Miniprotein binders against q8lar0. Designs and how they scored, part 16

Target 1, 344 residues: q8lar0
Amino acid sequence: FNDGLLPNGDFELGPRHSDMKGTQVINITAIPNWELSGFVEYIPSGHKQGDMILVVPKGAFAVRLGNEASIKQKISVKKGSYYSITFSAARTCAQDERLNVSVAPHHAVMPIQTVYSSSGWDLYSWAFKAQSDYADIVIHNPGVEEDPACGPLIDGVAMRALFPPRPTNKNILKNGGFEEGPWVLPNISSGVLIPPNSIDDHSPLPGWMVESLKAVKYIDSDHFSVPQGRRAVELVAGKESAVAQVVRTIPGKTYVLSFSVGDASNACAGSMIVEAFAGKDTIKVPYESKGKGGFKRSSLRFVAVSSRTRVMFYSTFYAMRNDDFSSLCGPVIDDVKLLSARRP
Key: E = the ipSAE of ESMFold2; O = the ipSAE of OpenDDE; V2 = 0.75 times the mean of E and O plus 0.25 times the DockQ between their complexes.

## First folded at step 5 (miniprotein)

Design s77F
Fold by ESMFold2-Fast, scan of step 5:
Structure s77F (fold): chain B 344 residues (1-344), chain A 92 residues (1-92)
Amino acid sequence: as target 1 above (344 residues)
Amino acid sequence: SKVTIRIEITVPDPETAEKIAEELKEFIEWLAELLGLEVEIEVEVRGDTVIVTIKIKGDPEEVEYLVKLLEMWLEEFAKKLGGRVEVEVERE
């Protein structure tokens, strides 16, 4: 398998006419490479559903999961390796739409929200550790609505092998540059949402936890202003979007936490403030954004008080992009380094 | 409205061409039924090339929708098969 779309992960290979009733797929193997259960619809881009027009993120077709419906694909993987699953999702009709993504025994429930993008859909990511030489990837709608067809659209299911980053002599933080991360859909400028998670080893952003109320956004240098390398994270929902990592420290030893703060060149303008934490030690970093990119570096010197120190970033800036007035946006964090230093 | 679409899709080998000929016809028939359109579909296999001629009749908005959907879809479909596609549309 390649890093990228799963076999027929974009659903452009469809069912036979004989396996369809309107948009409903009535044969559980009718969509090539996928095993279906429950009420599953095969949706052409721009399909009208009552008063809604269903927008497919890329290409001509997507799948909609109704009440308790699922799609599943068995993929060859390497036991012990880490993988990210990325897919596009859009809320269609219910007020509270969710998707459960799993590779047994691990799973996560993701709320599908419209606050992150004006396009009506977003890319979501999740990660797992392979426990055998194959994985059954399942995306399930746990919803139960009066209309059994009501549920999220899904498109562009992709996978990427993740290589767990290690601390170095020059940076005890793992993946401080955010260069290890989930698959990013080529030629799409929306970024990838990393939903809240509490396990950094199973995070689609290796080394980092998202324990906040809302997702953080993973951005690429082809579409956004990235301070260092090819990848960074955008803190899109103020204090409700945070990344954290716990690092090994020596009590009484002095450390310096340094990092870049900028804007993504996505029309997110205003007086931004990023707050960085090392345990209880903190620094507030103001950044005056014009929404056109750029960054500055900042640092926090502190004395460790325990053998483990939590490093965390969030922003007090809670705003929308000024080009659509509907998409959450915020400051970019990148190039995070933690080094031991001598006391002042 | 009435429109004629001619599709030529070339794939790596004749066996693949024979397999997709029936799949293409059934898929297009499903889309037409979904959109309430009248279609006449002719499919011919010539070696590694599948030639599909579609005559579409129906509501002007639905006819144009099907044309655009097919143009978008066929490029990706051919690419996934390791092939290429040419689409010609004649509006009457």
Scores: ipSAE 0.540, ipTM 0.845, lowest interface PAE 1.9, mean pLDDT 87

Design s77I
Fold by ESMFold2-Fast, scan of step 5:
Structure s77I (fold): chain B 344 residues (1-344), chain A 92 residues (1-92)
Amino acid sequence: as target 1 above (344 residues)
Amino acid sequence: SKVTIRIEITVPDPETAEKIAEELKEFIEWLAELLGLEVEIEVEVRGDTVIVTIKIKGDPEEVEYLVKLLEMWLEEIAKKLGGRVEVEVERE
C-alpha cells in the first residue's frame, strides 16, 4: 500500500441504484472496495435528515454508520511495520457518538466531538503494527440508539507508513520535531486530531503519548505557522491536551530541555502559557499571541532523579479561535530537544 | 423546473471512461429517485471521452441541489483522474 487515500477511501464511487433503499445500502459489497455490516447509509453532501444537514468532509459523498454498523477494507501491508490510519468523522444525531477503529488485535474507541472545528467534522488519526502481510481495517459504530440509522458520518479514509523514530547525537528525544506523523489531507486547513493514546510505539505521532482527556492537533506548514520544519503540535484544550515521552536519563546528571512555543496563525489570540515538565521539574512559558504566527524558544535545566524521566507539555490556555468563536485552539509546541549538560 | 445538463469528460483511457459513465448513470438515477425528480439520461462513450446528456424535471430546490452535487462530484473525479470536464447547464 502507498501512502494516501485507501482505494475508494473518499467514497466517491458509490453503490448501484438497485443496491439502495433510500439512503440505505442493502448489499454488503455495494460500495466499491468496502465490505459493509449493519445499517449503513450513503450520504450525498448537504442531505437533509429531518432538521439536520449532513456535512460531507470531502467531495460529494460519505457513509454514515448506524447502530453497530461497520465498514471494512483489506489492505496489503508489510508484517512488522507501523501504519497510521486517518479519516474524517462528524457527529450526526446523538450527543455521545463514538467510532471504534481496529486492525485485529488492536483497536481504539474514539469520541466524535464538535469542539475542535466549526465545520462540523474533523480528521482523526490512529496507528497499528501490522501482524501479517495484510490488514483488515475496520471502522465500527458501537452505539445503540433509538433510531437505528443514528451514527457518525465517515469520509476520506487514508493510510501512511510510519518509520520508527530515531535518536540523534543532538537530541535524546525521539521525533522531537514532530516531523514523523499521520497522513495530512492535502488542501485541508483543519489539521489532524491525535486522540488519547498511551502506547508510544503504536502512536500516530511516533515517540509521543497523548494521555490527556482530549486530543492534540497535528498541524502542517502549508496551512499553519510551524516553528521548525513541516509539522508541529497544537495544544488545543488547555490541560486536557498534552503530549508526553519517557526518556532514559542518568540519576544525578544535568539535562537541558529546550523547545519552541508559538501560535498556529489560526486566529488564536491571547495570553498563552505553556507548562513543560521533566519529571517533577517544571517551567511556565508565557506567550502573548496575536493569532498571526510566530514563536519563541524556552528551556528548562534540571537534574535527573530517576533512570527514566517523563517529558510532558500542556497549556493552561483554554480558548476558542477568534474568527469562529467555536473551535478549540491553543499554543503550538515544536523543535523539542533534550541534551545532557556538561558537568560543572 | 426543467434543466438540461450536457457533460463531456475526457480521461486517460477507454476503460476508465466506461467506468465513469456507468457510475454517473447509477448516481443520477439513484439521486433522482431519492429527490423525487424525473430524469432522462443519455450516455455515449467515444474512446477516452464520455458524453452525457441529462434532462431533469421537478421541484426547483431539488433540481438545483442535484445540479450542485453533480458539479462537486465531477470536480472530484476530474482531479483524481487528471482528466478534463466540460459542463453546460440550460435552465428553462
Scores: ipSAE 0.645, ipTM 0.884, lowest interface PAE 1.3, mean pLDDT 87

Design s77M
Fold by ESMFold2-Fast, scan of step 5:
Structure s77M (fold): chain B 344 residues (1-344), chain A 92 residues (1-92)
Amino acid sequence: as target 1 above (344 residues)
Amino acid sequence: SKVTIRIEITVPDPETAEKIAEELKEFIEWLAELLGLEVEIEVEVRGDTVIVTIKIKGDPEEVEYLVKLLEMWLEEMAKKLGGRVEVEVERE
């Protein structure tokens, strides 16, 4: 598999007219490249569902998964390699819609929430380690609502091979620049949500864990202000959006944790405060954002007390973008470095 | 309302052209039934070029909705396939 959209991952190639009953797909192989299960609808952009207008994230068509419905595709992969899966999803009807993404035996359940974007949809990502030369990628709606058609819209399913970064003598922290990460769809300016995860093998952001209550947002330099290189992370929900990594340290040795704090040039303005942690040691970094990009560097000098030290970042800034007054936003973190320091 | 749409799609090869022609026909026939519209569709494949003429009749809102979907789909396919798309829409 090469990086990018899966075959017919954007669903622009649809079922034959004879395989449709209204918007319902009545043949489990009717959508090219996909195997369907349960109540699945093929949805044209702007389709009216009662009082709702269903907006498709990419192109003219998407699929909607009803009660316990699934879509599945078998993809050739390299055993032992890591891959990220990225897809667009939108909540349509129920208050608590979720999607289960899996490559057996592993899976993740993702809440599909409207707090991240004013467009009604967001990109979500999850990762897996290939256990064989193929992977069955399944996206499933575990919901059971009174309306059997009720469930999330899905579009733009993509995959990317991930290369786990290694510590170096210039930075003992892995992937500190966030340059290794999930597939970012070309010409999409929304970023990619990385939902909570506690297992490195399933992180679409290699080296980093998202153990917070809400997702962090992965952003690209073509659409956002990125302090270093092409990629960074936006802490979108205050203390509910955090990234963490455990690094090997020597008890009694002095280290310096340095990093960039900025704004994504996405109209996220205000008095931001990023808190950085190295074990129990912490520093609060204020940043006055004008929502137009830019960054500053900060550092935390500390003495390690353990053979392993958790490095973590979150923000106390909980706000919405000033251009839509509804999308969660926050400070950008990038270019994180951890180095041994000389004693003063 | 009555609308006539003339589409010329140029793509890299004959096999791709034939596939697009078939997808377009299925898409239009399904949407016409879904929206309660009367459609007449003529498709010609000439090497790497697809020539499509679509005549749509029905409710004004539904007609414009189908035109919008068609334009969105063609734009997406043109970007994906590295092709060229020319669309003419004649109303009334």
Scores: ipSAE 0.666, ipTM 0.895, lowest interface PAE 1.2, mean pLDDT 87

Design s79E
Fold by ESMFold2-Fast, scan of step 5:
Structure s79E (fold): chain B 344 residues (1-344), chain A 92 residues (1-92)
Amino acid sequence: as target 1 above (344 residues)
Amino acid sequence: SKVTIRIEITVPDPETAEKIAEELKEFIEWLAELLGLEVEIEVEVRGDTVIVTIKIKGDPEEVEYLVKLLEMWLEELAEKLGGRVEVEVERE
């Protein structure tokens, strides 16, 4: 599999007229490359559904999954390799809409939330480890609403091979620069949400866990200010957006955790504070943001007290962008390094 | 409201041209039914080129919506298939 959109992952190739009843797709193979089940709608951008206007993020068409509906595609992969799935989704009707993404036996249930962007659309990511040379990628709406057509919109389904990095002699943290991550759709400037997951799950951000209440945002240097390389993480929801990694340390040994704090050049301005943790040791890093990019480096020296140390970042800054007054935003974290150091 | 759309699509090969011609016809017929519009479609495939004339009649708001969707879809299709699209819209 090459990185990028799955075959017809953007749904611009649609069903034949004879396979449609209004917006409902009545033939389970009518959308090219996809196998459908349940109440599935093919939605033209700007379609009026009662009092709603259903806008798609790119191109002319998207798919809406009604009660217990699914879309499925079989893709060639390499057994033993890790992959991320990325897709755009928007809530349409119910307060708490969810999507279940799976490649058997792995699955995750993702809440589709409207706090991350003013358009209501966000890119979501999920990851899996291939157990064979093919994967059945399924996106399912587990909802059961009064209106059987009620459910999330989906567009732009993509996949990327992930190459989980190993710790080096220069950095015992994996993927400290965040350069390994989910596929970022070209020409979409919203970033990619990495939803809450556990350490036992395969992370779309290799090496890192998101165990917070809300997602963190994965950003690229083509659309945002990134301190180092091409990728970084934005902590968008204060203490409710956190990234963490557990590393092996030697009790009694001194380490230095260093990292960049900045702003994404996305009109997120104000007095930001990032808090970094190494076990119980912590440092608060203030950053005055003008929402136009830039960063500074900070460090935390600590003595490990355990054979495993949890490194974690969150922000106390809970705000919205100044250009739309509705999208959550916050400080950028990048270039995280954990090195052995001499005892002070 | 009444609008005439003339489309010329050039793609890499005749097989792709035939597929586009069929998809465009299906697309327009579905949207016309969905939006309650009257549509007359004339399609000619000439080698690697698809020539289409579409006459749309109905509610002014729905007619403009269909025109906009068609333009968006054709732009995406041309980029995806490595082709060229020329669109001429005549409003009456």
Scores: ipSAE 0.585, ipTM 0.867, lowest interface PAE 1.6, mean pLDDT 86

Design s80R
Fold by ESMFold2-Fast, scan of step 5:
Structure s80R (fold): chain B 344 residues (1-344), chain A 92 residues (1-92)
Amino acid sequence: as target 1 above (344 residues)
Amino acid sequence: SKVTIRIEITVPDPETAEKIAEELKEFIEWLAELLGLEVEIEVEVRGDTVIVTIKIKGDPEEVEYLVKLLEMWLEELAKRLGGRVEVEVERE
């Protein structure tokens, strides 16, 4: 079964013994399907590096990128189509580790942070529009540390086609159910991080922008409580996790924004508050969570004042899961609809 | 300590079997050097099936680490190749 993994995307096919010096890969083509540059290590699961045990997200092996190191793969794509790239990453040594993911001419720099999961690693996502029938996917460590081997660990590089949101009868929001998004690989129960991205770049969550300081989390119904369908978004870092979409509206016309607020059944308990915006109009939706799933519907009636209206969600709830006391968590939003309505 | 590992891997075609045999040998030789272990490897390829016997000697902690890592690796490869893998470990 195709799970979106690139050829040798999980790095389970490794270099020949003669291409290795300790964990360092000394031949830039030694890892099948990948072209390497800089200081790159091939890391076995559970390997001790001094006093540190490096966590491999999937299977037996991962790759660690040292100073200014990169991995690259050329893949076949369909010109004009949109694709998401998803990969697991872990911070290993420096306080501020980053990864640059690119398909020329576009790129994104992602901070690799330990606040999202207690496992030491998370899935990260990014998207691009294919400009030819081939794409060079590059994951690069822009860091420069005193130890040239210091840098993030990467595993499970996958890609999937993203489809344009379909219009529906009444909902003028694109992808309001969050059913289009990056793939979650089988056996990954932590969700997928959608890092902050600009409005001009194609989001891995079609229709939606993440312009907040921290990522939002994309969750699936096999591992979480999802109000509608198979996918939803968790607002994990209070006001620092937000999703937004700009929609076309008619000035003077009345609209109703409706949506579900709940919890992901991930032991995130407490007095949650989701704030929804339609331009300057807003509603605060309290949700008392027991961390065991469930949701409620809420709505905001407003009169549009312009031909474009920004719809946005964030939470004032900033907390950690009560089963690990280390992972940021928050309310789930789903099933977002914007419908025209009669005036009161 | 001393451990003997017997591995049978069945994959879709003989070309894949030859590649896996080479990969497995390279994997074991690299890890043995990395962990300071003595290994003796015997590899047989029979059509679409790879049969491997590995005799490992060294520090007990490092030997068990290699056994665990090998089992994890073979499980993931079997899933990716649409094949079957059987591992038998004999400890002395």
Scores: ipSAE 0.577, ipTM 0.863, lowest interface PAE 1.7, mean pLDDT 86

Design s80Y
Fold by ESMFold2-Fast, scan of step 5:
Structure s80Y (fold): chain B 344 residues (1-344), chain A 92 residues (1-92)
Amino acid sequence: as target 1 above (344 residues)
Amino acid sequence: SKVTIRIEITVPDPETAEKIAEELKEFIEWLAELLGLEVEIEVEVRGDTVIVTIKIKGDPEEVEYLVKLLEMWLEELAKYLGGRVEVEVERE
């Protein structure tokens, strides 16, 4: 499998008229490349559902998963390799809609929240390690609502092979530039949410864990201001959006943690403060944002007290974008380096 | 209101064109039924090219919705199939 949309991952190839009843898909193989189960609807962009207008982020069509409904596709992969799955999702009717994404035996349950983007849609990411030369990718709605059609919209299902970077003599933490990460949907300026995930074996952001209560946002330089290279992370929900990595250190040895703090050029303005941690050592980095991009570098010098040190970043800034007053936003972190600082 | 849409889809090979022609009419019929619109659809296959003429009649708001939805869909479909799409819309 190469990077990008799965076959018919954006659902632009639809069912036959004879396989439909209104928006409901009657035949479990009616949507090309997908096997369906439960109540599944095929939804045109802009379709009215009661008082809602359902918006599709890419193209003209998406699917909605009702009570205990699923979509499934079998994809060729390489045993032992790591992959990220990304997809767009939107909550439609219930207050607590969730999606279970799985490649057996691995799975994750993701809350679908409307706080990240004003469009009502967000891209979500999850990662797995292939246990065979094929993967059965399943997206399932675990909900059981009174209306059996009630459930999240899904669109733009994509996959990307991940190549986890290794520590080097110039940076002992992995993927400090965030250049290795999930597939970013072209021409969509929303970024990709990396939900909370404490599994360090496989992460959609190789090397990094999201142990916080809310997602962090993965951003690209085509749509956002990125301090270094093409990718970075936005800490969108204050202390509830954090990234962490555990690094091997030598007790008693001095290290310097350096990093960039900026804004994503997404109208996120205000007095930001990023806190960086190396074990219990910390530094608070203020950044006055005008929401138009830019960054500055900061550093934290510390003496390791353990053979393993947790590096972590979060912000105390909890705010909405100034252009929509509804989307969570925050400071950008990038170009994270950890180096030994031996001196005379 | 009344609108005529003329679509020309060029795909990599005649077999793909034949399959698309067969599926496209049913798909547009479904959308029209969903939106409460009257449609007359004529589909021709000429080698690797599918020519579709759609005459739409109904509520002005729903007619414009279908026109825009079809334009978006056909652009994505062409990319998926590795082909080209040309759309011409005549309003009456």
Scores: ipSAE 0.476, ipTM 0.816, lowest interface PAE 2.3, mean pLDDT 86

## First folded at step 6 (miniprotein)

Design m1 (at its last look DockQ between E and O 0.98; V2 from the best seeds 0.80)
Fold by ESMFold2, look of step 6:
Structure m1 (fold): chain B 344 residues (1-344), chain A 92 residues (1-92)
Amino acid sequence: as target 1 above (344 residues)
Amino acid sequence: SKVTIRIEITVPDPETAEKIAEELKEMIEWLAELLGLEVEIEVEVRGDTVIVTIKIKGDPEEVEYLVKLLEMWLEELAKKLGARVEVEVERE
């Protein structure tokens, strides 16, 4: 397996005409590289169904998963290794559309109701640990509606091997710069949602967990302003989106947690506040955002009271972008470091 | 009648050229039926090069939609296949 789009993950290779009834795919092997079940449509970008124009995020074609529909690929993987799946999805007709992404025995149900962009689609990520030398990757709509075609659009299915992050003598935190994370699709200017997971403890952002009710957004320097390196995290839903890591500490020893707070240059203007935690110690970092980039650095000095210290960040503020009044946005965190302060 | 499209695709090897020629024909026929358009498709394979000539007639709005969709799709195919694609559109 090579990192990037799955074989035909962008659906630009389509079925034969004889396998189609209108947009419905009637042969379960008709879409190259995919095995289908349930009500599946092959959708050209801009296709009109009733009042709705079905928008494809990139390229010419996408797949729509109607009643009880799924798409499946078998991919060679390395047993014991970690992988992250990225895909784009948009709801089309039902208020509470959702997708179940799985590599047995692990799965996650993702609501497609929340819109973090004005286009009506978002990028989602999910991670798993390979249980064998192959993975059956399934994306499934468990819904049933009166219109059998009603269900989410799917496009841009990709996968990336995740490397285990390591603490170093320059940073006790794993993946403090967020440089290890889900695949970012080229030429797509949205971030990648990292949804919370309270049961399945595999993170597309190694070292970090989303310990909240709402997703965080993984952003890249090709499309956003980031404080350092090529990647950062945007806290898009206030106190409902939090990222955390538990690190080993020595009780009684003094540490300094340092980090950057900024904005993504995505028109997210406002009086932002990031709250950082190290155990019970906390600091509130105000940042007045003009939505045009920039950052400031802050730190929290603390004495560890346990051999394990929980480091956490959330925003005390959330807003919608000034340019579309509908997309959730928030402050960016990056360049997170934890070091002992043992030398006076 | 309304539009003639000439597509020239150069791919790395002749076996790929044959497969792409069939894929293009199948997709264009499906789209034409979906949109209620009449098409005449001529496909010629010259080694590693595929030449497709498409004569399209029907509702002007749907014809223009199909033209734009094909241009977008062929751009993506070119990137995916490492192919060179030239598209010429003659509107009547």
Scores: ipSAE 0.766, ipTM 0.925, lowest interface PAE 0.8, mean pLDDT 86
Fold by OpenDDE base, look of step 6:
Structure m1 (fold): chain B 344 residues (1-344), chain A 92 residues (1-92)
Amino acid sequence: as target 1 above (344 residues)
Amino acid sequence: SKVTIRIEITVPDPETAEKIAEELKEMIEWLAELLGLEVEIEVEVRGDTVIVTIKIKGDPEEVEYLVKLLEMWLEELAKKLGARVEVEVERE
């Protein structure tokens, strides 16, 4: 498999006319490269359902998963390798909506009730370890609504092979620059959400765990201001968006945690505070954002008290974009380094 | 409202041309039905080139919606297949 969209992952290849009843697909193999189950609809961009207009973020078509509906695709992978799946989703119901993503035996439940963008579409990511040379990727709506057609829209399903970075003598932290992560769709400017990690799941952001109730946003330099390299993390939901990593340390030894704090040039203007943790030691880093990009460096010097130290970042406050007054946004962290230092 | 759309698609190989011709026809028929529009479709395949002429009649808003949707779809297909697409729209 080559990194990028799955075969017909954008659903631009559709069913035959004879396989359709309105927008409902009545043949389980009618959408090329996908196997359908349950009430699945093929939705053209701009489709009107009552007073609601279903907007597709990219392209002309998407799929909607109704009650207990699912889409499945078998893909060639390498046994033992790690992969991230990325897809766009939008809720269409007022009820609590969630999606189940699975590659047997791995599965995750993704709540999509929280809207991070004003467009209604968010990109979600999930990671798995391949147990064989083939993977059945399944996206499933476990919900049951009065209207069987009610359910999330899905589009732009992509995958990327992950190569977890190793600690080096230059940085005890893994993937401190966040340069390794899920596939970023080149024509989508919303960033990719890294959801809270479930038990036994591999993080789509290698080396880092999302230890909060809400997601962090993975952003790219093509669409956002990134302090270093081509990728960074935006802390979009205050204290409820936290990234953490446990590193090996030597008790009694002095370390310096250094990192960049900035904004993503996404109209997220205002006073921000990033809280950084190294075990019991903490620092609050204020950042005055104009929403037009920029960053500053900060550091935390501490003495390790155990053989393992937890490094964590979150934002003190919630923020919203000034251009739409609805999209969640926050400070950007990047270029995170942990190195041993001399005793003060 | 009555609109005529002329589409010319050049693909890398003749086999792909035949497939695209069929898919395009099916898609247009489905969308027309979905939108309550009347359509007449003529399809011609000349080697690696597909020529489609579509005559659409119905509600002006729905007709324009279909035109826009087709343009979007064709753009995506062109990128995916490495195809060249030319579209002409005539409004009556």
Scores: ipSAE 0.699, ipTM 0.900, lowest interface PAE 0.7, mean pLDDT 93
ESMFold2 (binder alone), look of step 6: mean pLDDT 82; pTM 0.781

